VH-VL binders against UPF0173 metal-dependent hydrolase Caur_2542. Designs and how they scored, part 11

Target 1, 243 residues: UPF0173 metal-dependent hydrolase Caur_2542, of Chloroflexus aurantiacus (a9wi57)
Amino acid sequence: MATLGRNVTITLIGHGTFHLTTPEGRNILIDAWVDGNPVCPEPWKARVRENLAAIFVTHGHFDHIADLVDLARETGATVVCQYDMVPYLEGEGIPAAQLVGFNKGGTVTVADVRATMTTAHHSSTIYENGQIINLGTAAGYVLRFSNGFTVYHTGDTCVTMDMQIIGELYRPDLVILPIGDHFTMDPRQAAYALKLIGAKYAIPEHYGTFPILTGTPEALIEHCREFGVTTEVIALKPGESVS

## First folded at step 25 (VH-VL)

Design v3 (from u2 with heavy chain N54Y)
Fold by OpenDDE, fold request of step 27:
Structure v3 (fold): chain C 243 residues (1-243), chain A 122 residues (1-122), chain B 106 residues (1-106)
Amino acid sequence: as target 1 above (243 residues)
Amino acid sequence: EVQLVQSGAEVKKPGESLRISCKGSGYSFTDYYMHWVRQAPGQGLEWMGGINPYSGETKYNQKFQGRVTISADKSISTAYLQWSSLKASDTAMYYCARLGYDFRGPFYFDYWGQGTLVTVSS
Amino acid sequence: AIQLTQSPSSLSASVGDRVTITCSATQKVKWMHWYLQKPGQSPQLLIYLGSNRATGVPDRFSGSGSGTDFTLKISRVEAEDVGVYYCMQAWRYPYTFGQGTKVEIK
């Protein structure tokens, strides 16, 4: 089990949903697919609701926001999202006071986390009553914690040279990135992404939840070797944590 | 054409073990969850659980947890439902059903097997 | 578990009649699905994700609703529509079905 030693605990809830505990002891989520998530451990369905301060939303696809409204309303957590999503979320019943909408390149401070929204090459929509509703564009986040620990969540995306910019600009300690293929990067693309970013640690996500998502951490590691990437891959199972 | 073909009817006694099968064809077997749904005589449909044929990971209805085992052999595109010890109350029609998904949203049973009737009586 | 309650539990209609079946959930679900089990057959997908007709399903069938209340409508029922209709949710575990609505033709 890898040790970060940075007083930030990262737990994979499942698929693309992560739970993080800040140095201040606040809990935050990245995205929110919990109750209906096939791989979410049963105990974590309750645990994610404990002391939840904020939810950082990468994009509007169901497998990332299925439980967003419920969790936000139940916990009072601040929902951080692209501004385009704010009207939709208000319409879904999240109080305006809980919504922090901003956009790519911008930075907000929520739950003592300095969050910068990054670009991600992916779509952001939700299907409602026979219509696809646009919720802006897919995004990632650079999360800078009070103790200097920096996490770069790429969001759902293909590999892009923009990742090198993020790597150089923010020097993230840890990267969370998808490797499942089909809807996001495959392991080889993800390995190249890691090459561009240059982080010490990486946590793969968005694989195995759907059978068609065939990417594996093992494949990621193999392709890291291909590209001379020395990033340590931390393959968390749902419910597992690293700190 | 997607087809789910299940094994034949079974007549068993309480305490006996049983494994029934469901073979998928006409699609990539490992790209879809396979689930089992039970229907007791004259009753409605009841979800039992499912399996990711690619990874082997399973999900169970708590009601059936520990009573049944769902497995799959992806080399022959076959899913299984098995009991180590049958009860009379296990008498039912058992359906395998592919769990479909769409870019618009997840999970519905888009294809069903023909059903396997399991009768358990002394 | 999310309980689904259908109404009515049974109905008898004449060919050409309009039929309406409702499904109420104990908590919100994003999408409801509908199945038809014809006599002596396996269930078959009828409506998925609330309002989409499965392949081969005629346009006389329609699904609607949101939150906790969903509806299946048959604009002009035919003899071949006889069977038991089930609503189903796979939004939360455990997956659950309504108790069924038996549709008969007079």
Scores: ipSAE 0.852, ipTM 0.928, lowest interface PAE 0.7, mean pLDDT 96
Fold by ESMFold2, fold request of step 27:
Structure v3 (fold): chain C 243 residues (1-243), chain A 122 residues (1-122), chain B 106 residues (1-106)
Amino acid sequence: as target 1 above (243 residues)
Amino acid sequence: EVQLVQSGAEVKKPGESLRISCKGSGYSFTDYYMHWVRQAPGQGLEWMGGINPYSGETKYNQKFQGRVTISADKSISTAYLQWSSLKASDTAMYYCARLGYDFRGPFYFDYWGQGTLVTVSS
Amino acid sequence: AIQLTQSPSSLSASVGDRVTITCSATQKVKWMHWYLQKPGQSPQLLIYLGSNRATGVPDRFSGSGSGTDFTLKISRVEAEDVGVYYCMQAWRYPYTFGQGTKVEIK
């Protein structure tokens, strides 16, 4: 298991949901599939709620926001999301004072984190009460912590040349990216994404939760060799942390 | 059309081993979890556990943990439920059921096998 | 584990009657599902994710509710609706079923 050594703890809650403790000791969540997440360890369902400062939302699919409203109301955490998602979430009962809406290319500071919303190429809808509700477009985040450690969470996406721009502008230390195939990048595409980004570490996500998501960290590592990518792959199991 | 076809009824004695099967067709077998549900005579439905047939990873109801083994052979699209030592209390109907989901959300059992009656008597 | 309690445990209805079955959970559940097990048959999906009818399920069946309290309604019951109705949650492990509601048509 690698050591990051930058006073940031990253825990895979399950699937695409991550818990991070920042250098200042603040707790944040990326996406919110927790209580209903079939791979989330039971102790982490309670622990996710403890002193939660912020939830960053990549897009509106159920496997990313199923627990968002409950978590936000229970914890008081600031919800950071695409602008178009704000009216929906307010209508679902999240107080307006907790909502920070912005859009791709923008940067906001929440807790001790500077968050820049990036492109991602994926759909973002939810089905409720006989309607398909548009929740904007999918997004990723560059999270810059107070000590300079930088995490790029790609969100759900295919590989895209925008990742090269993001790598050049922000020089992320660590990338979190999907490898599950079917709905997102497969391991070969993800290895190419790491080539474009150039980070020291990668944490694969969004695989194995549904059987159709067949990508594996081993396949990612093999394709990194194929493309000459030296990024160290850190394959967390749900509930495991790296720091 | 999705079909789940289970092996035939079994009559066994306490202490004997048994493996029953569920063959899926009409869909990509490895794309969905397969679960087992028990129904004792005259009783309701009880979830036993399930398997990711692609990876082989399993999850069990604590009541059945260590008492049964769930497995799959993806090369023949077949899931299995197995006992190493049957008890009279294992007499029940056993269903396989596919765990479904779509863009509306997860999870629900969308297709069921016809059931395998297991009778364990001394 | 989340316990699901159905009410009533059984009922007898005439063709054309309105039938209401409730399901109460011991913890919040995002979605409830409903199954019908006709005599001598496997369970079949009736309502999923709270209110969606499974393919081929007629309009007389509807599901509603949220939180811990859920309801299945049959607006005009028909002879073929006999069987045992189960609510079911797959929100948190272990997955659980209600104890069942036996519906007879007189």
Scores: ipSAE 0.729, ipTM 0.898, lowest interface PAE 1.7, mean pLDDT 95
Fold by OpenDDE, look of step 25:
Structure v3 (fold): chain C 243 residues (1-243), chain A 122 residues (1-122), chain B 106 residues (1-106)
Amino acid sequence: as target 1 above (243 residues)
Amino acid sequence: EVQLVQSGAEVKKPGESLRISCKGSGYSFTDYYMHWVRQAPGQGLEWMGGINPYSGETKYNQKFQGRVTISADKSISTAYLQWSSLKASDTAMYYCARLGYDFRGPFYFDYWGQGTLVTVSS
Amino acid sequence: AIQLTQSPSSLSASVGDRVTITCSATQKVKWMHWYLQKPGQSPQLLIYLGSNRATGVPDRFSGSGSGTDFTLKISRVEAEDVGVYYCMQAWRYPYTFGQGTKVEIK
């Protein structure tokens, strides 16, 4: 297991859901697909609910929010999301006081984390009552912890030059990015993304959960070599952590 | 047209080994999980486990863990269910079923094989 | 494991009757599906994710429910609807089925 030495613990729950513990000891989730997640270890289905302070939502697809409403209601965690999603979540029974809606480019402080919503090239919709409901647009997050550690979660996205901007503006120490292909970047695109971002560490996500998601960390590493990227790829398995 | 075609009926004795097959066609075999569901005579449906045909990763019902092996050969779009040592209690109809997904959500058996009857008796 | 209990276990209806089958789970389930196994056939998907009709399924079939209680309704049962209906949850491993509801036509 890689050591970051930054007093932030990052655990892959599965697919695109991550659990983080801040320097202050606060637990936060990025997205929320837990109970129905085929790769989520059974023990973590309960653990994610323990002292959960916040859930940062990247977008509204089921593989990212299947457990969002339930977790939010059960734990009282603050739900951080794009403003467009707030009315929907209120309608689903999440108290308004638990909802922090903002938009891309904006920054909020939740659970001692300064979170800036970033662009992501992807969609954000659900199907309900025979209709496709728009929940805004896909987003990423730059999470800045109190000790200066900075994590950039790209969200579901293709590669974009905006990643260079984010890399230069925020100088993230670690990037979490999808490599599964089909619905997001393939490994080669992800490697190029890493080139643009310039982070020391990278955690690949959103692969293997469905058979169609064929990207692999190994392929990512190979393509990093192709582009001269020196980022250390930390391939976490569900339930594994890095600190 | 999506089709799952299973191997023929089997008559075996306790202690014998067996492997039955399920061949998928009409779709990309490696894009969907393939699962096995058992139905004992006159009984309901029972989930046994499944496989990611692309990666080979499997998930089992604990009830069957260690007693059966699920595998797949993606080169011929075929999934397998096998026993090293059959028991009389393994007598049942065995169905392979594709685990489907779409924008609405995942993990429903949208296509089923015709079933393979396995009879185990002394 | 999540247990699913269907009600009733069996019923006999006349053509044109309204049929209602319920499925109760021991805990909350987000992804519930319904299957029909006609006599001598493999199960077939009927309703997925609670309320969505599978391809080719007539609109006389409908699904509803959330949490622990789900319902399958046939607005006007036909002779071809004879068989055993199963609810199934795919929310947690192991995937589990209800015990089935046998539907016969008088």
Scores: ipSAE 0.918, ipTM 0.949, lowest interface PAE 0.5, mean pLDDT 97
Fold by ESMFold2, fold request of step 27:
Structure v3 (fold): chain C 243 residues (1-243), chain A 122 residues (1-122), chain B 106 residues (1-106)
Amino acid sequence: as target 1 above (243 residues)
Amino acid sequence: EVQLVQSGAEVKKPGESLRISCKGSGYSFTDYYMHWVRQAPGQGLEWMGGINPYSGETKYNQKFQGRVTISADKSISTAYLQWSSLKASDTAMYYCARLGYDFRGPFYFDYWGQGTLVTVSS
Amino acid sequence: AIQLTQSPSSLSASVGDRVTITCSATQKVKWMHWYLQKPGQSPQLLIYLGSNRATGVPDRFSGSGSGTDFTLKISRVEAEDVGVYYCMQAWRYPYTFGQGTKVEIK
């Protein structure tokens, strides 16, 4: 397993949900499918709640926000999301004081993290009470920590030329990106995304949780070789960490 | 039309091995988990475990861990439940059930097989 | 494991009656599902993810509840509604069913 050596610990909780501990010891989540996440290890259901400072939300699909409201209420964590999700989340019972809404291209600072919202090409809806509720457009995040370590979480998306711009502007050290196919990039598309971004490390996500998500880290590695991509793939299993 | 067709009833003696089958059709077999549910005579429903038929990964109810084996052959769209040594207490109806999900969320058993009655007696 | 307890264990209803079945969980679950097993048949999905009716299920069936307490209602029972009703959770492993509620038509 690679060593990051930057006082950042990244743990795959399962599917698309990640826990990060920052250089200043702050805990954040990206997305919130935890208690109901079939691949989340039982010990981590309690651990994600410990001293949780913030939850960054990529979009409104169930496999990303199923536990969001409960986690936010229980922990008091700041919920950081696309602006149009704020009214929905407030209506679901997250106190307004905990909500930080912004939009693509904007930057907010929460805990010791500067978060810039990026594009992601994906739908963002939730089904409730017989209605499809539009929760805006999907997003990714560039997270810059206090020591300069930079993580780009693409969110659920296809490969897009915007990734080249993001790579050039923010020079992320590590990328978290989907490889599951069907709803997101497949491994070959993800390898091309890494070519566009140019990061030192990558952590694949959003695969295997449903049988239809057939992509594998091994396939991603093979396609990185195909494109001459030097990014080191760090394949975490649910509950595993890299630091 | 999604259909799950199970193998026929079995009458066995304690100590014998058995494999029963569940063939899925009308959908992409490898796109959904397949699970097994037990119903002892006159009793309710009890979840046994399931399999990702694409990867072969399994999950078992701890009660049945080590007592049965769940497997699948994706080339013929078929899942299996297997005992190496049957006991009289294994007498039950066994259902396969597809684990469904929709855009609102996972998981629930959306389609069921017709059941396979397994009778184990001396 | 999350235990599910249904009430009543059995009931007898006349056509047109309103029937209510409750399901109590020992821990919070996000969604409850409901199944009907008609005499001599395999179970069939009735209500999923709390309140959604499965395809072909008449609108006299409704599901509600949250936390640990869930309810299945039949607004006007029909003769074909005879069978055993089960609640089921697939929120946390191991998946569990309620003990069942036998509904008879008199």
Scores: ipSAE 0.691, ipTM 0.873, lowest interface PAE 1.9, mean pLDDT 94

